VHH binders against Putative glutamate--cysteine ligase 2. Designs and how they scored, part 6

Target 1, 372 residues: Putative glutamate--cysteine ligase 2, of Gloeobacter violaceus (q7ni89)
Amino acid sequence: MTIPFQSSTAPTLGVEMELQIIDPATGNLTPRGPELVTFCEEHPEVGLVVKPELVQATIEINTGICKDVAQVERDLTTQLTLLRSVCRERGVSFLSAGTHPFARWRERRYTQTPRYRALVDKHVWTARRMQIYGLHVHVGMPDGDTAIQVINQITQYAPMLLALSANSPFWEGDDTGLDSCRTKVFENLSSAGLPFRFENWEGYENLINVLLETGSIGSQREIWWDIRPHSDFGTIEVRICDATRTLAEVLALTALVQCLAVYFRRLYENGEEIRLLHPGIIRENKWRACRWGLEGELIDPLTLKGVPTRKLIEQTVGEMQSLAAELGCSAYLAAIPAILASGNGATRQRRIYSQSRSLVAVVADLEAGLAT

## First folded at step 1 (VHH)

Design e10 (framework vhh_etentamig_d1)
Fold by ESMFold2-Fast, scan of step 1:
Structure e10 (fold): chain B 372 residues (1-372), chain A 124 residues (1-124)
Amino acid sequence: as target 1 above (372 residues)
Amino acid sequence: EVQLLESGGGLVQPGGSLRLSCAASGFTFSSYAMSWVRQAPGKGPEWVSGISSSGGSTYYADSVKGRFTISRDNSKNTLYLQMNSLRAEDTAVYYCAKVGEYYDILTGPYFDYRGQGTLVTVSS
């Protein structure tokens, strides 16, 4: 069966931020997401649009179809400002991080929709641990074949994006030793993790049709790959990133994703030589990024040698400078050197915990990241 | 019972203007955000513009910013789209849409109802 792909000739952007709703008195998750969703639907005059997520302490805010990162900034700033006002009036707060430092999955309620009920029923134990939060970046593509080719190439950079965005070192009060335990929790779902490599859109269609016909998935929305095509929006969707503490980090990652997507799209359109890493090497790099974040080494896609993760990111950002100028996102991409100097979100969370010996203080610091 | 009736489409030359209207009935119009969505021949639907229930906030797709203006008159249960500096690329069927239970004004709306549409052709 043919799966139509909605065309976008321009590399438009869409960004989704998964946010944790917290009780400001305790710093713990509170299952008030459905209440916030209902309020926003009953009061569209507020202009705030939020989507529910599986866990009732989670909501999602989204941009629309943006031409550039500056428009993403305007859209997210507007939505975050409105969300702060609505949450303050309701006696709740929110934060952005890949996991909550001390919330216990057993104490959470789960959103009851047909889609989420099916997910929990199918994955049972693994779905019950889905107190995880990501940053999703969409980039417009002209057709399915281009989307598949760009996904094949950008997947090699998923570990680098994970290292930059890692913001989930704690789980149920324990330091996991990982910079991103979020990605390991997510990988336990049957259709999650690194995407499969396809030659073209038809190859993708063939897999999805088999999974639909056998009842393995109810829709394409149950394909949870780190990077996936989104046929209804006409995009590739980069899902590997942890939810980051600040809007500045969201915008920096969005700039880098747009640059990478456009860069690889042009290579494909120009018929230039494509070099793809073995899936096993990408998997190894994803583990390294998950475990050590910006520390240690990744296997360089070009040389196949170990190289310091920070150096690889610096080189990649350097190579994107001209394209970033063309796309109008140079100022946003320029935030990446600061992340490299200071460390990622996991480094910051461990620093706050080391100084305070309090995970409540870690939550307060995360909350402060979106307070303005 | 929800009914949305679009009007104001037609043939217009490049650089011209058109004003689309949508008459709404069967629900409390003043309580819901509204949108315009278009579909060009052989392409999927594209969100064009959105407006809050009060009219205090408006949003536009990149392709129409600075050229189109969305507005509403809650006393008349009517939604409008003023389209200026029209281009051949604006040729499409334009649909008035009531925002549904889940709406993302920027990546693709979920609408619980849309109208029959009005055709806009930008050509000489």
Scores: ipSAE 0.000, ipTM 0.115, lowest interface PAE 20.4, mean pLDDT 84

Design e11 (framework vhh_etentamig_d1)
Fold by ESMFold2-Fast, scan of step 1:
Structure e11 (fold): chain B 372 residues (1-372), chain A 126 residues (1-126)
Amino acid sequence: as target 1 above (372 residues)
Amino acid sequence: EVQLLESGGGLVQPGGSLRLSCAASGFTFSNYAMSWVRQAPGKGPEWVSGISGSGGSTYYADSVKGRFTISRDNSKNTLYLQMNSLRAEDTAVYYCARDQGSEYYDWTGYSPLDYRGQGTLVTVSS
């Protein structure tokens, strides 16, 4: 069957932040998510909007359709302010990170919906490990063919986004050695990881129709690729990023993603082509970004030589300067040099742990990132 | 079922000492690492000290290192915190907490919390 794609001629933005609800006395996850969702549904006058199908101990806040990064900032600031108030009244707090530093998977409870029940039944042991949190950025696309072509191009830069956003070095109290253990946990699902390469929208439709007809997926929403098309919103959705500690980091990543999406869209619309990397090279770069974050080397898509990850990010940000000015997001993109100088979230979490010898102190520092 | 009961808090002058105790019940005490966590008025919780299930390894926050000593008596299911050279900044409610008790390759400090007690108030003032 044909899958209709809702057109977006402008590169509009949508951002989803997955947030962890914690007990401030212990620093551990608390299954108060459903209670918060119910409160918001019963009190629409509060103005706080959360996803109805939330995992317990998780709140997801979403922007509306935004023209630019400044509107994303306004929407997220409003939602975060309201969430802080609602949480304070209930004696809970929240934070943003790709994983919780010490929460055990067995303390997590899944929201009981047909969708989540099917997910647990299908993936069994691997679904129980899904105590992970991301930052998702949507960018408007004019049609499905353009969306597929932009995804093909931006996938080569997904490792760079992962290195910059990495914020999950701990798992169940252990230092994993990875800057982003979130991405490795996520890859255990059957339809997660790097997207497949398609020539056009028809190629994507053909795969999805087979998976739907065979009962392999219940909807397109069960395709959890690091970057996927979203036909109902008319967007590409970049899902590779860990949930980052601060709003400033969310906005900087949103600016970079919008710039990359528009840049590759224009190359496609102008009939210009860039050679696509072998999938094995992209997979290797994703591993390098996962393992070493900003401290490692990535294989340069243009030269096929190893180069410092920081240098590739500096070059990419430099190349996006004129486009960022056009899109009105230069001030947000300008936050990236500070991230490169200070290190990513994983670097910060390890620094706090080294100084305090306390994962509770790491949680407190993460919580402070969204405190105002 | 699991119970942790703190005692030994009170008013003490700067430079003084206090010994906190935590009586544990409802679980096999020696199988779990234990921690002390404090919360000062108007501030969030701060991890203070941790001890392995056997008592062979101890860990401290930099703010208390050299002044506080954590210990345990597994035969009595009791955790202790000896606090010396107390400062006004040590004023807080002190909580006993049960950790998972797992050893980690790089773990030199606090383990994940499972349960905490009711707390005992320590006030350092002249």
Scores: ipSAE 0.000, ipTM 0.121, lowest interface PAE 20.6, mean pLDDT 83

Design e12 (framework vhh_etentamig_d1)
Fold by ESMFold2-Fast, scan of step 1:
Structure e12 (fold): chain B 372 residues (1-372), chain A 124 residues (1-124)
Amino acid sequence: as target 1 above (372 residues)
Amino acid sequence: EVQLLESGGGLVQPGGSLRLSCAASGFTFSSYAMSWVRQAPGKGPEWVSGISGSGGSTYYADSVKGRFTISRDNSKNTLYLQMNSLRAEDTAVYYCAKDEGYTSSWYRGEFDYRGQGTLVTVSS
């Protein structure tokens, strides 16, 4: 069976933010997501569009199809401003982080839809622990073959995106020792983790058709790889990033993802030979990024030697400067040096906890990240 | 409630033209990307064309590119599909679909809503 791919000549953007709904009195998750979704659907005049997620304390806000990062900023700013107003009126708040620092999975309530009920039934123990939150970035692609080639290349850079975005050091009140425990929890689902490498779109189609025919997946949307193609929207979807504390971090990551996608697309279109890292090296780098975030070393794809993660990111951002200027996202990409200097979200959460000895204070700081 | 009502289908000869319309209500039309999907007898649904909420971006399946034009009138809450150079293989029920453009969730593998559809038959 052929899977048709929607074409996009321009590297358009779409961004999804998964957000945690909290009770401001306790800082804990509250299952008020369905109520917010219902309100927004019944009151379209408000202009806020939120989508439900598996866990009832989770909602998702999304951009439309954006031409550049500046439009992503405008769309997300509008949606976040409206969400703050709607939440304030209801005595709830929200934050962005890869996990909640102290919420316990056994106390979570799951959205009761046929799709989510099927997910919990299929994955049982693993699905019942899905109190994790990500940032997803879509970039338009002209065809499936290009999408596959770009995914192959960006997968080599997924560890750097994880290191920059890591914002989940705590799980159920405990310091996990990981900068992103979110990614390890997520990997418990079937069809999650690093994508397989395909030569072309036909290779991808062959795998998906087998999984559909065997009842292993109900649709392509049950492929939760860190980076996946999205045939209906004609995009690649980068899913490796933890949900970050601030909009500035979302926009910086979106800028970097767009630059990488366009850079690798042009290499492919120009017929330039592309060196791919051994999958084992990418897997090792993903572990290193998960464990140490920006503080560790990654294996340099060019030299195959361990180098400080910060230096590898600086080099990559440096290589993207002219392309960022062309795409109009230089100002957003310029936020990355500040992240490298101050540390990622996990570093910040541990700092707040070290100073306060309170995970409630950590939650308050995370909430403050989207407050203005 | 979200409601989508397609119209404009019918019998046309190969090489002919037809314009489909979809009247939308129950949501802020300009805030959502819209799509046309079709289903031929014995086949699964096939996405045909999409348009952003503002109308600034349009997308087409390779099978219809250059022949079909999607457009919208946000002041009338109406979506259109102009179909030119019709072929026998374009015969299908055409559905108007509310979607999220480039945005997706872990489990949103289908369009939020589809209308009742309008039948297009290309035959002589």
Scores: ipSAE 0.000, ipTM 0.160, lowest interface PAE 16.0, mean pLDDT 84

Design e13 (framework vhh_etentamig_d1)
Fold by ESMFold2-Fast, scan of step 1:
Structure e13 (fold): chain B 372 residues (1-372), chain A 124 residues (1-124)
Amino acid sequence: as target 1 above (372 residues)
Amino acid sequence: EVQLLESGGGLVQPGGSLRLSCAASGFTFSTYAMSWVRQAPGKGPEWVSGISDSGGSTYYADSVKGRFTISRDNSKNTLYLQMNSLRAEDTAVYYCAKLTYDFWSGYQDYFDYRGQGTLVTVSS
């Protein structure tokens, strides 16, 4: 069957922040998300809109449809300010990070029957590991064919976005050695990871229809790819980024994503040459970004040789300067050099832990990132 | 497969008390957080209270905090809601709800597995 794509002529933005609800006394996750959702549903006059997530200690705040990064900043600032007030009144707090540094997954495996266990155990096991949190950026597209072509190109930059956003070095109290253990945990879902390459929207439709008809997915929402089309919103959705500690990092990543999306849309619309890396090279670069963050090397798409990740990011940001000026997001994109100089979230979390020897102190620092 | 059977509702006067029970079957009750959700006539569903899998942590909506107590007995696969100082505003159908990590929805939905409900009417 055909999947209609809602059109957007302008490169509009939407941003989703997945947030962790914590007990400020202990720094641990607290399953009070449903309480916050219910309050917001019962008190629309407050103006805070909170979406429930898979885990009770997780909520999501979203922007409306924004014309530029400045409007994203205004929307998120408003929602975060309201959320801080609502949480303070309830004796809870929140933070943004790809994982919680020491929270343990408390759900156990299904133990119903051997048949049920065999049928669903893999998915249930994966769900019990899903204490992970991301930043999702939507960019409006005029049609499905354009969305697919832009996704094909921007997927080559997913490792760079992961390196910049990495903010999940700890898992259940242990240093994983990865800058983003979030992305590896998420890849355990069968429909997660880097998207497949399609020639056009029809190719995407054909795959999705097979998966729906065979009961492999219940809806397009179960396509958890790092970058996916969103037909109902008329967007591409970039999902590769860890949830970052600060709003400034969210806005910098949003600016870069919008610039990349517009850049590749224009190349496509102008009939320019489309150069695609082998999927295996993109997968290797994603691993390198996950493992080393900003400290490693990515395979250069032009030379096919290892190049410092920081250098490739600097070059990409340089290439985007004129587009950023046109889109009105130069000030936000200018925050990326500061991230390169200071390190990503994983670097910061390890620094705090090294100095304090306390994961509670790491949580306190993460919480402070959204306190203003 | 999953069954949740609520009981204990009825007509009660303002200021009175009721204890709701939910008998769970078809899943390993002790491994899941549980919730009570209510729906008043003409209104949408409202989350009331939640309890962790072990019973060690409990959470309440502001509208019921201090008046309602959620508890569970994992040996009996039963969830409870002790309701004290009942008000006319508490009139609703009360549902026992299992939190599920449902891949189909892609997000948390405390209505994923709920029972048939039990009616609580607070009136003279």
Scores: ipSAE 0.000, ipTM 0.136, lowest interface PAE 16.0, mean pLDDT 82

Design e14 (framework vhh_etentamig_d1)
Fold by ESMFold2-Fast, scan of step 1:
Structure e14 (fold): chain B 372 residues (1-372), chain A 123 residues (1-123)
Amino acid sequence: as target 1 above (372 residues)
Amino acid sequence: EVQLLESGGGLVQPGGSLRLSCAASGFTFSSYAMSWVRQAPGKGPEWVSGISGSGGSTYYADSVKGRFTISRDNSKNTLYLQMNSLRAEDTAVYYCARHPGYEDYYYYGMDVRGQGTLVTVSS
């Protein structure tokens, strides 16, 4: 059986932000996602479009298909502005982070769609702990073979994206010691983690068809890889990033992802041979990024020695400068040096906690990140 | 590539009726929620109506509720808008739009919009 892939000749963008709905009086999660979804479906004239997620305290906002990062900014600014208004009228608020600092999994309510009921029934204990939130970036691809080759290359950069985006140091009130505990919770699902390396689209089809035919997955939606192809949209979907505190961080990561995708697509189209790291080295780098974020070292793909994570990111951003200018996203990519200087979201959350001794204060700071 | 082509617009008197059509190609039509949006001269786009991929759920802006009916024929990859009791304020270019959501009853914004068809309501 073939899996059709929708063609996109241009490197178009789509961005999905998973957001936590909170009670501003307590700072805790509130299961009012379905209420917001229903309101938006019943009042499309408002122009706010929200997608339900597994946990009822979670919603997702999305862009349309955007030509560049500036259009992503316009789409997300519009949706966030409308969401703020709708939430204020209802006495709720929202924030963006890879986990909630103190919400407990046993207090969650789950969205009752057929897809999510099936997921909870299949994964039980692991699904019940899925109180995690990501940033997903889609980049258009001309065909499945190109998508697979670009995924193989960007997978080597997943640890850098994780280090930049890490924003989940707390779990159920405890400091996990990890910059991104989100990624470790997510890896408990059977089809999560780093993608398998395929030679071409046929190799991907062969695996997915076996999983579908054996009832192991109900659809490609149950493939939770850190980076996956999306045949219906004609994209690659980068899912490794934690949900970040601010829109500026979303746009910076989107710019870097688009640059990397176009860079590796051009190398593939030109028939250039690119060295691929051993999967074990990528896995080790993902662990290092998860544990220490921007601190510590990643294994350098050229020397196979430890190099400061900040230095490796700085070098990668430097290599993307000309392409960013061509794609019109230089201003957005320029936000990355500030992240390197200040630290990632996990660093910020720990700083707020050390100053206040309050996880409610951490939640308030996260909420403030999307307040404007 | 994904293509949407609208037709059926024209000049009509107040109180009249028109039926708009949108021919879709390049994607699995039944898997996507579809909408009609309009843009009046000198104004921004206004969402008019939406329909789930199966056709089981329909939604309308308050300005057109009770007057317009959205429908689809998935066997023909065609979206329709039946417009009755037309008013001068319905004058606009009408666009067919696809929602990018993988689940047909969720709205993610509109990822593809057609070329449009002009509807003029005037005496």
Scores: ipSAE 0.000, ipTM 0.136, lowest interface PAE 18.6, mean pLDDT 84

Design p01 (framework vhh_7pa5_2)
Fold by ESMFold2-Fast, scan of step 1:
Structure p01 (fold): chain B 372 residues (1-372), chain A 123 residues (1-123)
Amino acid sequence: as target 1 above (372 residues)
Amino acid sequence: QVQLVESGGGMVQPGGSLRLSCAASGFTFSSYAMSWVRRAPGKGPEWVSTINSGGGSTSYADSVKGRFTISRDNAKNTLYLQMNSLKPEDTALYYCAKDWDYGEYRSPGFDYWGQGTQVTVSS
């Protein structure tokens, strides 16, 4: 069965931010996502569009289809400003992080949509522990074959994106030892983790058709890979990133993802061949990024030896400078040197906790990251 | 029922001082760390200071270190923040927060932030 792919000849952008709704009286998650969704549906004149997520304390804000990172910034700034106003008037707040530092999974209530009910029924224990929050970046592709080839290439850079974005060191009040415990919680779902390599769109179609025919998935939306094609939007969707504390980090990651996508698309279209890392090496690098973030080493694709993660990121960002100038996103990419110098979100959360000995202080700092 | 009531805010000129108080009820105050968090106009919350359950360990944000002092009186169930050398940048709504220590056993709905007390520093 053929899966149609909606074409986009331009590398358009879409960004989804999963946000945690918190009770300012406690700093804890509050299950008020459904009422925010209902308010926005009943009051379109406000201009705020909020989507429900699995956990009732979680909402998602999305951009429209953006031509460049500057438009992503405008869209997200508008939505975040409106969300702050709506939340403040209702006595709630929000923050962005891969996990909540001290919220317990049994205290959560789940959004009661058919999709989320099916997910909880299928994955039971695992789905009920999905108090995790990501940043998703879509980049437009002209066709399915191009999407698959670009995914194969960007998957090799997923560990770098994870290391930069890691913002989930705490789970239910405990320091997990991981920079991104979000990714390990997420990997417990049956169709999560690094994507499989396909030769072309037909290979992807063959797998999806088997999973649909066997009742293993209800739709392509239940393929929870770190990077996946999105046939209905005509994009590749990069899902590896933790939800980051600040909008500047969101925009920097969006710029890097767009640059990588366009870079590999052009190599493919020009018939240039790129060396692919063994999937086992990418998996090992993802673990290293998850465990060590920016402080660790990744396996160098050229030498197959450990090299500081920071150095590989510096090299990659350097290689993207010319393309970033062409795409108009150089200013956004400029936030990455600051991340490398100061550490990622996990480093910051641990620093706040070490200084204060307070997870409430960590929550307050995270909340401050989106306040403007 | 857990309740935190802040007081002591007001208007002062730069270089002035204020002492904030937080009266706690509905929980065993002496068993929990306590924090001060502030929210400036048009900005998000900023953690200010934390004191452990026994009062022997304190920590401060870099922006207030050397100027603010957190303390507590467990016999009176009261948390304090002594604010000296106040700057216009200290203008904010200040919240008292019942804190969760790392490794602590917790009860749902037991950790609360107060209603806040306004501090305005202007010339």
Scores: ipSAE 0.000, ipTM 0.284, lowest interface PAE 16.7, mean pLDDT 84

Design p02 (framework vhh_7pa5_2)
Fold by ESMFold2-Fast, scan of step 1:
Structure p02 (fold): chain B 372 residues (1-372), chain A 123 residues (1-123)
Amino acid sequence: as target 1 above (372 residues)
Amino acid sequence: QVQLVESGGGMVQPGGSLRLSCAASGFTFSDYWMSWVRRAPGKGPEWVSTINSGGGSTSYADSVKGRFTISRDNAKNTLYLQMNSLKPEDTALYYCARGDTYYEGSRYPMDYWGQGTQVTVSS
C-alpha cells in the first residue's frame, strides 16, 4: 500500500520536549502527569498543552508548526512559563534530562491504555525500563523521497548530535560510565536505534507494509528510530538527542538540525553526488558518542581517521554559518561553542555530583535549568 | 495511593437492571474524567462509557447507548453506572477507570483501573 506523505516546501520546525515531573521535597519522580494533562485539556483558556507519555511521571510539551528557530523559542518559552505556574500551584516541579539520576524503573507507574499495555506485553523487560526522555526535532520536507535522502545524510551526523546533547550519565543511582545511557536503554526496543538506509520512499513503504501486515507494529509510531520520517506531518523527525537541561541547548540543537536538513535537501534537489559512510562506521561513532560524549574521537566521514569529537563539531558548525544566517538562526547556533567549552549535560551532572556527593543536588541543578 | 473499588455486580435476567458503583480514593476525584470498561471472558477490554470531571458531559459505546447511564457524585468520590435492559452479551467483568477511553490517541488515556465487578446476564 502507498503511504501518503504530506508536503511542506518550507523547512518548517516542530519541537517536542519530554519532561520529568518531580516531587520537589524528594527530587524523585511523581506520577502526576495524568493530573496535569487532564487540567490542561479541561482548561484550554490557560493555553498550556501537555501530552501524556507511557510513564505517568512524564509529560511532553510541543511547539506548533514554526517557520524558524525564533518561533520555536517563543512557543517553548510560553509553554514552559505556563507549565511552571501550573506545577507550582500543585506543589510539583519538572526537569529535563535523558534519564532521572536515581528513580527506580521498577517503581514506575504506566499509563494503562490498550496501546501502552500492548507495548509492555510485546517488549516485556525492555519496555518496563523506558524511564528515558528525549528531544525531538521535526523539519518539513517536500516529499517522501527527499525525506529518505535527507535522513540517510543526517544519520551520519546523529553521533555528533548525541555527543552534544548527552545528559544521562546516571541510572537508578549509579554512574553508568556512559554520557548517554538513555540511548542504550532505548536501543533495547525492537524498532529503535539507527534507521535502515533506503534508496527512496518506496523502499521505506515496503518495509513498513510488511511490519504492519505481520502485526509487528500497529502503526508507524512504533518505529522509534533515532531519525525517522513522519508521513502525517510531512517531516523528518530527529530523535537521537537526549532531553537537555536548558532551553538554550534545545534551541542550539534545533538550529543545527534545521541547517543540516536544509543543507542535505539542497544537495539532493541539485542532483549533487553524495557519499555515505558504511553503516558499521556510523554505529561505531554512535557508540563513541554514547560512551565518551565530547571527550572522545569520531571517525571522520571524509578521511576515515579518528578525529576529536569537538573538532568535527566545530568544523560542521563552521560549514553551517552561511546557511544559519539565511535561515535566521545564527544566534542559536552560536551557543554550540559554549557547550564545547563547558561540556555536555553528562559532564555537568558528574561535576555537580563530584562537588556535592548528592544526586538530590544533581536533580536540583537540572530543575534550575528550566526554572526561569 | 490511588484506589478504585467497584461494587454492585451480580446475576440478573435478560431485560433486568443493575447499578454499579466505584469508590475512588487517593486522588482529587473531581479533577478527573472517569470511565467504565468491561471485559468479557476470553476477550479484550471494551470501553463502555465516560463522564467528564464536572459530570455535565457523557459519552457511550454504541452497544450500550440508550440503555446505560453514567453519573458521578463528586462530594462522595463515587462513580456510577446504571444498566437497564441488560442483554446476555453485557456479561463481563466491569472496571472503573480514571481517564476517558481505552482507545489509542485518547485525550485522557486511562491510567488506573479497579479490580472489577462481575455482571452475569442469563436466564
Scores: ipSAE 0.000, ipTM 0.104, lowest interface PAE 20.4, mean pLDDT 84

